# Ledger of designs, part 28: VHH binders against c4kar8

Target 1, 263 residues: c4kar8
Amino acid sequence: MAELSTPSPASPAPLDGGRGDELEKFTLRGARQILQLLQDLITHRGLITAHTGGGHSFMTAVLKVDEERGRVVLDPSPDPQANRRALAAPRLTCVTQLDGIRIQFPLVGLGEGQDKGRPALFAPLPAEMLRLQRREFYRLQVPLAHELSCLLKAEDLARKPVEVSARVIDIGAGGVAVVVPTGAAEFVIGGTLPACRLALPDGEPIELDLEVRNLNRQTQRNGTEQLRVGLRFAALPRAADTRIQRYIFKTERALNAKARGGL

## First folded at step 19 (VHH)

Design kf5
Fold by OpenDDE, look of step 19:
Structure kf5 (fold): chain B 263 residues (1-263), chain A 125 residues (1-125)
Amino acid sequence: as target 1 above (263 residues)
Amino acid sequence: EVQLVESGGGLVQPGGSLRLSCAASGFTFSYYAMAWYRQAPGKGRELVAVITSGGSTSYADSVKGRFTISRDNAKNTLYLQMNSLRPEDTAVYYCARVEVWYVDRSGSTYEFDYWGQGTLVTVSS
């Protein structure tokens, strides 16, 4: 009986920086955000694939973050050769996932040593961390306790301008899904809804343009029909994107904390 | 409780030798790097020597070739053999536990969490 060696899940290859412009919106550069994300990796005991170049990688984890000294402590590989490669590399590319979100960050200036008698790798805090919340990767289901709404500026069947208050059911870096009453407005896939307003809990509504990407009729348990509308952010200001990302991150953290029995 | 107790200090003539000991307790001695540092009268603290858990050693340039740091893990004891002593070596010598150390391309970093009370070494004619 040949033990089918389940192919070790192919360590996700680092995303090549070639699509640099598209990735910038997912890149965290704030010191507080970076520290929080690293702390989250510690809390979740997230396994990290550290790529040293040349097709080599090893498994590690963040053990400690020292904010005062601006350093991160990593678990060394049990393979001395992997550690040597890591130390020789000009850059370590760390790849991991947290709650289905791909996280990638570079470490430079790696050193080896000990922390409280335990072998460890040391590096300066990363200057940036990529958190890919692409629609394809992750959408936050909006908690029922969070009444996110989006004011849609649309047209009715007569092409008369109408404003529809829609409940947001999920949100990601690329857009939102909302539910509206059937017949509230006419939506066309590929159509743009200009100057809509997304209401977040943390402040004033965000004005944005939305592109209709999907329409799905849903029948509720009570027999009422609703229209689910998938909307892409057509033009999202950087400040708005930051607020959305912050909300998603904060909400995910809270949900996870609750799931762990911490609340 | 972590304790470090230095001994072996005293008066010695220039060119003489002295061996310092540091008795460690309250932790797994063999897991930690250990260090000697000294403080001369009116001067700041100076790192003298470090020994890792694996036995790798480093020395200040001022003592290189004259001083030897060693450890006996079975006895939980750190040693500093000092040869060819000079008046400039006059100081209180302290044993320290290294909480954190690492080596990178920029050099070595050492952080200490416990130290002894020190032992006085006086080199005088």
Scores: ipSAE 0.791, ipTM 0.913, lowest interface PAE 0.5, mean pLDDT 89
Fold by ESMFold2, fold request of step 21:
Structure kf5 (fold): chain B 263 residues (1-263), chain A 125 residues (1-125)
Amino acid sequence: as target 1 above (263 residues)
Amino acid sequence: EVQLVESGGGLVQPGGSLRLSCAASGFTFSYYAMAWYRQAPGKGRELVAVITSGGSTSYADSVKGRFTISRDNAKNTLYLQMNSLRPEDTAVYYCARVEVWYVDRSGSTYEFDYWGQGTLVTVSS
């Protein structure tokens, strides 16, 4: 069976421009670093999902990197239409994982031909590669038994302060997702909730500023409506970050041990 | 051992014709794109014509319409039919195996790994 806490290795969707500035600190731009990472993909035979846009993608691999000529050689698709889409695309967005590290890089200027008599795709070396450790993209699904909550300091319809205790359903390095009853407060995407309090099992609640990133309305079987609110941590102090990472690490290890022992 | 052996060169009057052959051995001929290039006395090398494993052809502007590249995979032989020869076609002609080729938005790229000893074509009156 699949692990409860481990994201699927086939989570191939690209990270996009809504997170561009946040991802800059994880972006490699040095030629040496890029060449080494591409070589690691070759050595480990990493399979890559190449996205051509319009919801289309195909599986590929980096077959070789030619440092002197500044290019990469990729495995073409056995489907000629996938290759045609790739060649027509202004940008090919490649996504893969290597030992739990998510790797994403663009290829532009794709060409088609042969290498030593074998069909291949060719592109200049990417100018950048995104490398995210599991910590940077992983979201722990919070066990219901933990009853993690976050006290939201929000506003009602009249813009009057209200406090809402929201159940935390997932947590990662960059934020939480919570659920609240519909109408408990007014949330707007981009809005800031200052001085909220996240209750972790160890110690006193953490005071955090949160930013609303997404809202999703849900209707339960009994007709009760609730709101899923995606919240980003703003300016997280190092001590708070450490406590959150400790919680994630310990909980994930406990869930993994339970899954294995339960089999 | 990859070997490419050209033949068919010689002295020809302007306006004449000549057919070059290249016998290939030591590799699976049908897998590779093949090319002719030439080097005139005191000049650099010029790519003359390319034929892919699938039979698609391309030519230098200087020979387009006058030269025809072809191949016979059963005989492992590459050909260059040269018609309407001009004095500027005087060169040593080399058969070459294409190691890498690709086409992108910037054009075509060809890279060679083996070539023969060449056959001299002289166009003079």
Scores: ipSAE 0.643, ipTM 0.856, lowest interface PAE 0.8, mean pLDDT 86
Fold by ESMFold2, fold request of step 21:
Structure kf5 (fold): chain B 263 residues (1-263), chain A 125 residues (1-125)
Amino acid sequence: as target 1 above (263 residues)
Amino acid sequence: EVQLVESGGGLVQPGGSLRLSCAASGFTFSYYAMAWYRQAPGKGRELVAVITSGGSTSYADSVKGRFTISRDNAKNTLYLQMNSLRPEDTAVYYCARVEVWYVDRSGSTYEFDYWGQGTLVTVSS
């Protein structure tokens, strides 16, 4: 039906702003770089998931770039409601992949009309484009059997030091997500947790500084409440990065071999 | 070869009416938005009216309520009905094909790729 869009795979969801500082080194801001990357998307006929907010998205493509006028032309959705959402949105967040590289860019000031008699959407060139290798956005879901933990050196409500042993539920190149009992410590978005210890199966725990990026209260299936804490590696030594990547690789390979169902 | 041929201009008294026509050929007329623009002596071009392929219309503030743009896709012809003419409407009127148009929060953008020779409209006592 025209009202129902075909959902995109969940993996193209936009990266949230909690990684803003780490993502800056992967952000293209030069006009020539932006034009070339957009042209590459046109040349390779890259399909783009355009996110309009509120969990809504539609599939599109860059049809052309007009360098003289500083604008891009996009394929409109066949669903009129998706086009209306896109035009009403303050920002259209475009996500795609090209040759294994994830690309994300904002478009603002979207308009609708025609290009040479054909319906189209129009926007100024994006001011920035994010270009990421797979390792830079991949998150491994940690098997329960591994019992990965991270000792958090945090503060309680009275700002007194407390140590919390937190279970690691996912891990990537840039950080971990952990779960703790609600009330175990005070976590503040943007706050730092120095000298935490990540226990990987190989070798001694890794000492690392963590920054709180997000907090979410969760109710487990059994009704237990816990706090999901998203943590960024503030500064990660190369040796520690290597150990984390080795763990991710070994675990992913083991899961792909399908030795057991996930736990 | 895209061709646009205007006709129907002439001398008209203030308050009078005039109907301009534009015969189009060399392209699929029904796919394109079409426009009238005018140029008075010593002035730049002013967009007068636009009609989309679907029949939606837009007008310059200076002509709203007095001018009507229309099209006949079967005859490949664009029209401009000009009523309640004023001396300031004196100009050469051009039929134009819209290459690109869009509307955003900043307003409307129209870009033309072909236009005719023009037809002179003079509004004078």
Scores: ipSAE 0.637, ipTM 0.841, lowest interface PAE 0.8, mean pLDDT 86
Fold by OpenDDE, look of step 20:
Formats: C-alpha cells, structure tokens, sequence
Structure kf5 (fold): chain B 263 residues (1-263), chain A 125 residues (1-125)
C-alpha cells in the first residue's frame, strides 16, 4: 500500500512582478489603514500563516500592535526550530484571511523576546499590506453554453480600424479574457480599445473601454492557433459593474447548484 | 499590586563589595525578566544588568566582570552582587521589572513597567 505522499501545498509563488500595477490598487500603505487592519486581525483572532522561505511556515497571530513604538507583536511557534527560521529569514511573509479577504504582508527585522512575561516575536510595523478582495480577483470561467462575446474595436496590421467578435472565456470584476483568431487584429499590451461592446445574456451589450493587459498564443487540441487576450475594464460605469457582478453571481450560483446535484 | 523593594545599599570603600536585594511581590516573578539600573548624582539612568526568566544575563560594559545579577524565583528575589566597587559606581540602584524585551539584528531592547524606590550605594574612601 504505497502511502501517496500528498504533495505539500506549493508555497504560493511570489507574486510575479508583472501583476504589480494591479496589486497596487489593493496595497495599503497608509499607516492608519495598516494599524486598523492589524487591529482587526487581533479582534478577530485571525490565524496567520507565516512563511519563512524554503517552503517552511508556521502558524501565528498578531497579539499586539504598538503604534507609539511602531511595532507588532506575534505569537511565537511552539516549535523552536520554526522560530529560529523566522528570526534568520530576511523577510517573513504573513498570509491570513479576514471576512473572506486574503491579506498578505511582509515583516522584516524580526526579533525574539518577551511581552509581560510571555514569549513573543517582535517586528516593525509592515510598510504595506495587501488586501485581496476575492471579488476582484475572482474570474468566472464562462460556461460555453452562455456564449458571451465581446466586440473589440481594434486595428489591423495596417492600422485600419477593425471590429473583432471575441468569445469571452472568463470574466471578473476587473476584466475579461477573450479568444480571437490569430491575425484578426493587432493588440498591444497597455493599449486601449475604446467603445467595445460586451454582450451579456441579460440585456443590451455594455459599451466599455478595454485595456490590453496580456497576450497569450494558444494552440487548441485541434491544432488551431488562437490568441488569448486579457482585457481590463478601463472605465466601467457603475450600472455596468452591477450587471457584470450580477451575471457572475448568478452564474456561480447555478454552477454550484449543479455541482451539488441540485439540477 | 506590584511591589519592588530594594535593600543592601550603604557606604563601602573602593575595592569593596556589596550585595543588593530586591524583593518582588504582586506578580509571578518567575515569568518576568528583571533588571538593575542606577542613577548617579547629576547623571541619567543607566541600565546595569538584566536577567531573563530563563536566567540569561546581560551587563553594561562599565560593570562587566565586577557585577553579577542573579535571581531566586522561590524567594521572589533579585540580587546584584557588586565586587571591586569604584567611586564611579556611587548611585541610587533601582530594581525594575521588564515589561518587554526583545533581541533583533540591531540589538537588545528593554522596557520597564515597575521599579522600586531605590537603594543608595556610596563608594568612598
């Protein structure tokens, strides 16, 4: 009976540098905001996974925030080796969740000591905290049956305006991924596609501006080459946002219901 | 209520020895790091020695090799053995409870929440 060694959950890959601009929107740098978020972690007794590098981590919690001294107090690991690794690490990457929102923050300059007779770890306040709202990063894989499309206003190789009907493969609060035939248009990363039209099942197409964020050539199983285009919503009207959110929510609910055997 | 009461101070000749005691009450003594600090006339407070709950000790350079900090957890008492006393050691010596201490790459930090009334040590010929 070969004990299937459950692969240790891969350390979350360092946030690849290319997503840097998008992550900035979710990065708190204000001292007051950071303090408040840390206090919220204390209040909710949020468990934190502290990553020390090399695939090692331990569970901790924020015990205290000292605003005057600019420090955070953490619960040490019951494993002395974990604490040693933490102290030796140039950076501690803390990951937690509060109200379904993933929070990530670095700690540097870790020290070991005691607070009011209790062993503790000490660090300066984090310079930044990343708050990832699930809603913003969640991308719904669009069911093929929904046939979502986006009319892209782009340019061809000759810089002539062309309209390309693209299939939407995934959708989130921040944008869509579409597939287009190779050579249908020229896309430039960072370029804006104005006055595009996103077709949702619930009504008239939504007019919106799209920013090209990524391009990926994909070869289908049938050997056909397609271009996957990641598009960000550049300026989404509130009404459009609401419609998109509603679609996502409705679709997710339906998919979950189906997965539970309810349909 | 947390109380720290120092004793053992007095007049001593240069080269002499004294042993200071600090009786602690009102808290779990064995859980806390304790410290001695001193204040000479006209000078600021100087940390003299620290002992952790685990028994690790640190000393100011000025007293290293001459002074020994120790503790008896059963008696809730902190001690400072002072040998080879010098006129420069003349000061009021205070016992202090360490509320917070930590060591990082930059060094050691100590914060105190309670201290005694002090005991005077005079080193004079």
Amino acid sequence: as target 1 above (263 residues)
Amino acid sequence: EVQLVESGGGLVQPGGSLRLSCAASGFTFSYYAMAWYRQAPGKGRELVAVITSGGSTSYADSVKGRFTISRDNAKNTLYLQMNSLRPEDTAVYYCARVEVWYVDRSGSTYEFDYWGQGTLVTVSS
Scores: ipSAE 0.797, ipTM 0.912, lowest interface PAE 0.5, mean pLDDT 89

Design kf5
Fold by ESMFold2, fold request of step 21:
Structure kf5 (fold): chain B 263 residues (1-263), chain A 125 residues (1-125)
Amino acid sequence: as target 1 above (263 residues)
Amino acid sequence: EVQLVESGGGLVQPGGSLRLSCAASGFTFSYYAMAWYRQAPGKGRELVAVITSGGSTSYADSVKGRFTISRDNAKNTLYLQMNSLRPEDTAVYYCARVEVWYVDRSGSTYEFDYWGQGTLVTVSS
């Protein structure tokens, strides 16, 4: 007897709403662009993870786009319960990644029926689609050997200035994550750290303003506590952006070359 | 080449009965929902009845309780049994293949891609 398929976690997870204003510049709202992107998914047979809420999802694909009727046709799940959850959900969040492009879009008003005698799901065209190239969502895990650091101009508990040299653990187009010992400074989500300095291997440190986006306390295996601080680049000049992208590209290329040589 | 050929129309007195047939060819009949439409002279088309591939049926309020849609998948034939006919049932009746149907929170959608030539039903004393 054939076995029922099970969901795979390999597909990209949805981007959360806490990044909504940063993502607006990558959001397509024009009907022509939306139709073309959906057609591209059809042409390349892109697999989509459709999230129904409550941690539930199923795999699907865009089968057809009908511009004249303003709708999209999706492949239903072989699991009837997944289809029932999708039909009951106020929205279906579709996520896929195709050839280095991340695509996310909502579908509302889902219906169930047939297209040319075949079972299918139906929805109006999405009003928006998020389209990100790899560099726009990618975060490089910084090798320890690079010893990348960021000098943070922060405040202690008494609101006195303190400088903290923080190790950079990952870096992307929009920011860095750093680690500091717990208690080295007081960080406030939404707070700004002016005139911080990011040290890259290729020249003078970059002076930049940072905004605290998240804080996570971590206990290491030896019991020591550290604070992971997620920092957004504020008002990043093009030259600084170029240097950061160059570092990411060169480092990833070097890591890829080492991985191939290790085989 | 999809073909739909209606038959069984004619002149009938009020209160009478007729059975319409639609012979289908050129496609896998059992996979498709099928429908009857009618059009009175000078009027718009009215969906009369739909039957899905699984045998579920839907009717216009104007014919509910009087008309019965059915299908014989072995013979590739769609039927409409019309009882208790009224003068307002006078129309050309068309067999149609449903290309797309679905149900959502707003209701049912039916879209057709092929129609027959029609068969005239006249209900007159």
Scores: ipSAE 0.622, ipTM 0.841, lowest interface PAE 0.8, mean pLDDT 86
Fold by OpenDDE, fold request of step 21:
Structure kf5 (fold): chain B 263 residues (1-263), chain A 125 residues (1-125)
Amino acid sequence: as target 1 above (263 residues)
Amino acid sequence: EVQLVESGGGLVQPGGSLRLSCAASGFTFSYYAMAWYRQAPGKGRELVAVITSGGSTSYADSVKGRFTISRDNAKNTLYLQMNSLRPEDTAVYYCARVEVWYVDRSGSTYEFDYWGQGTLVTVSS
């Protein structure tokens, strides 16, 4: 009886450094804004996943925010080993959701102690909090079986027009990430690719303009180099937006059903 | 209402010993860390010793090896055994409840919310 190793929940991919500029728009750095958001987490009893690194995490909650002392108080894990990992970690990455908005923030300088007779974790207030509205930033990982593709109208290294069929690896309301062979085309961040064609399973390809937002070179295990291109939908027609949203919703439901053993 | 009542202070010769007691009431004593502070005439308050709810202890360098903090949770009582007393130990000694404590990479932090009235310890020849 081969013990089916339950796939370790994929550690949320570190927000790859190339998205840094786009994320700044959604990053709160104001002390008042940070305090308010933390207070909202308390009010709503939001559960937080605290990542300690190495694929380890534990569930916590914000118990208290002390503005005067500049600290946040967290609920410790019932697992002593998780708490030890948290205290040993140079940084905690806290992830939660409030009203459908993903919230992410770092905590540095974690300590262990007691608040009014109760065990607690203590940290300085985060210097920044990322607030991502699902509608704009949620990216569905496209199942390989769906074989989504995007025909990119680009230029090659010689500045000649080329058409590149790229695999779509993730899709959201705001855009797609695709993979292309290295050297297939030249991409410029901030550049527009006009009259591209996104192929969805439910009908004819969608013609749309795409803006290049990020470029990441990836080396596969086999040594093959690929270019990951993050693309934003430029001037997406309402009908196309509806189709994309429908696809995302349908796919998410199917994936969740499968995860629950229903398929 | 939270109450802390110190006792056991008095006059003692240098090199002598004294045991202070603090009777606690109005809260679940066993859940809280407790501390002793002292204040000498014309000086600020000095943390002397702390004991956590788990029984871990810490001491000021000035009293380390001479003083012992302990607790009896069944009696809701905090103790300070003071040995090898010196004239510089002359002070009013206060029992305090620790509201917040934590340890991080930078060190230990203690915050207190309740204090007793204190008991006077005089070390004199």
Scores: ipSAE 0.815, ipTM 0.924, lowest interface PAE 0.5, mean pLDDT 89
Fold by OpenDDE, fold request of step 21:
Structure kf5 (fold): chain B 263 residues (1-263), chain A 125 residues (1-125)
Amino acid sequence: as target 1 above (263 residues)
Amino acid sequence: EVQLVESGGGLVQPGGSLRLSCAASGFTFSYYAMAWYRQAPGKGRELVAVITSGGSTSYADSVKGRFTISRDNAKNTLYLQMNSLRPEDTAVYYCARVEVWYVDRSGSTYEFDYWGQGTLVTVSS
């Protein structure tokens, strides 16, 4: 009976200090968003690595969020020394993952005490939370009911401009995957599609430039052949990025709520 | 159901002593911090003393050195020994369960979820 040593989950490498500007688009500052994300961490019992500085860290979890008092409650370390370090630290850096998304947030003003007879750490709600979608890995599968579409400005085989309305099947911070009828347009990997229009449910279409990254022919269950086109956002205005991120967040929340039987 | 029942109040002369008791039931007493607070006639509530589950104590400046909070976990009972009583100590004394407490750099925070009916302490000549 070979004891399958469950590989110890590799401590997520500290986020390389990518350009501060690029991280801002992934930073949540809205009180409701922060509260929701913290609640999601509670619901999923997400383990959090709390960094106290000097290379020291301990494992914790969010136990409670008190919106009225603007407070978060954490599970203390079983190591009293770790708790002392946490309390002495000017800032606690919390790192976790939820659904493959890296979450990072600071806590300041830590206190020690009890909640309903249980030892706990207390802090004010974080002012910001970083939600890093690994560009490479996390794409939201778009619910069919949302009917997201992207108007692609492409060329046909004769290099004549054509507009193709494509269904968006997945969306992430870095791009979208769409499906188009076979032969609707000629796509070239590495090619740019300028001035395309992404339609989100919350308002006017977003104009953006797209780069073709991959092409996959897919056969539907009905025998119809479709072309899946992976597209990268080549130029995305900040306001558009914010809208896309908001859509993704809202949709993920709704899907998770549904999965939990709340509807 | 959580219940807190205070006893031991009464009339005492200035300089006298009194011991209050609070019988707790309906919860795991040993896990919770407990507190005494008082309310004098025409005045607001004043926190008098707190004792943590670990036995650490805190007192209001007005009673420091005169009052002692203690607990017997085996009996589910909270006590307040009051010595050198003064007329200004006249109040209804309440036992309270601390739902939440924490200490940070800004100070101590206490939140209470249950309290008793109180016991009257009158200090008069």
Scores: ipSAE 0.813, ipTM 0.921, lowest interface PAE 0.5, mean pLDDT 89
Fold by ESMFold2, look of step 20:
Structure kf5 (fold): chain B 263 residues (1-263), chain A 125 residues (1-125)
Amino acid sequence: as target 1 above (263 residues)
Amino acid sequence: EVQLVESGGGLVQPGGSLRLSCAASGFTFSYYAMAWYRQAPGKGRELVAVITSGGSTSYADSVKGRFTISRDNAKNTLYLQMNSLRPEDTAVYYCARVEVWYVDRSGSTYEFDYWGQGTLVTVSS
């Protein structure tokens, strides 16, 4: 196998399964669009991380697409074990990036053989491809100094209304993660928290409904217990989306400038 | 200018033997899987045997145990040894280069891009 050049940065892991419903609007299912995107990967020599399960992956590339026969041809791994894992896997999850756009697609029914005398892997065309701009999968880790907060309208253990001011630890286009003291409120996965308020530095707090997606207990260094609550934006007006993206962009630029200048 | 030239066909009685040869030129023979297929009068084409560049072989059920495919990479030559010939083996036999092959959970796939003019084998009493 020829040695691959240093690849462009790509997301090596599939996106969190809890976001599957939120990602549906970014999923391509049309045959013409799928073929064009695969051809773009070939043209730009896109390097792909192919995940075989169990934490295993290998680097590959789409060598060609055969539209007439409805199949893709992939570069095999020089490692025979990686090829065996790929052939045994029920699904190969391919992840790559093209011009700042994340691309993810499944391949099933992988086969091994030759194309014009050269070893290759073969699979039917994927039935779907996920195509995301960076803002659609990125989560900013909020600096502590910003003290970004979200006022949650939740319920206590007796199911009575309480308001909890929660610190935002990360933020993205689809939601936030917050921390609260253990016992400050009772959260139920799938529950809706109506009329919460997200405080951004550049204007009035944003009123929005949040849905609880995950809960994790953690102990801080000082022994204090807290609860990490993953919250999805139930509805996000375009103006609110714009403000969130502006905050993320400004903060990331400021953090990058400090990293280069030492502060 | 890929060229495949078959030879060795002829008239033979049932139970007899023939050895077909295919001289290949215009490509790196050792890189490609090669095949024999045949077409009987008024019938469609039938894949007879395949041999990979590494020498692994596969046969149609109708010829297993009677036919042997082989190759000599140094001579760029493909062979088919046909023993215990039957009247139903009467056909034009073609040498073919395999463009694509692969094996998946659904089975084997073979696709050809070049073939010769063929050599006639007639088995009759």
Scores: ipSAE 0.634, ipTM 0.855, lowest interface PAE 0.9, mean pLDDT 87

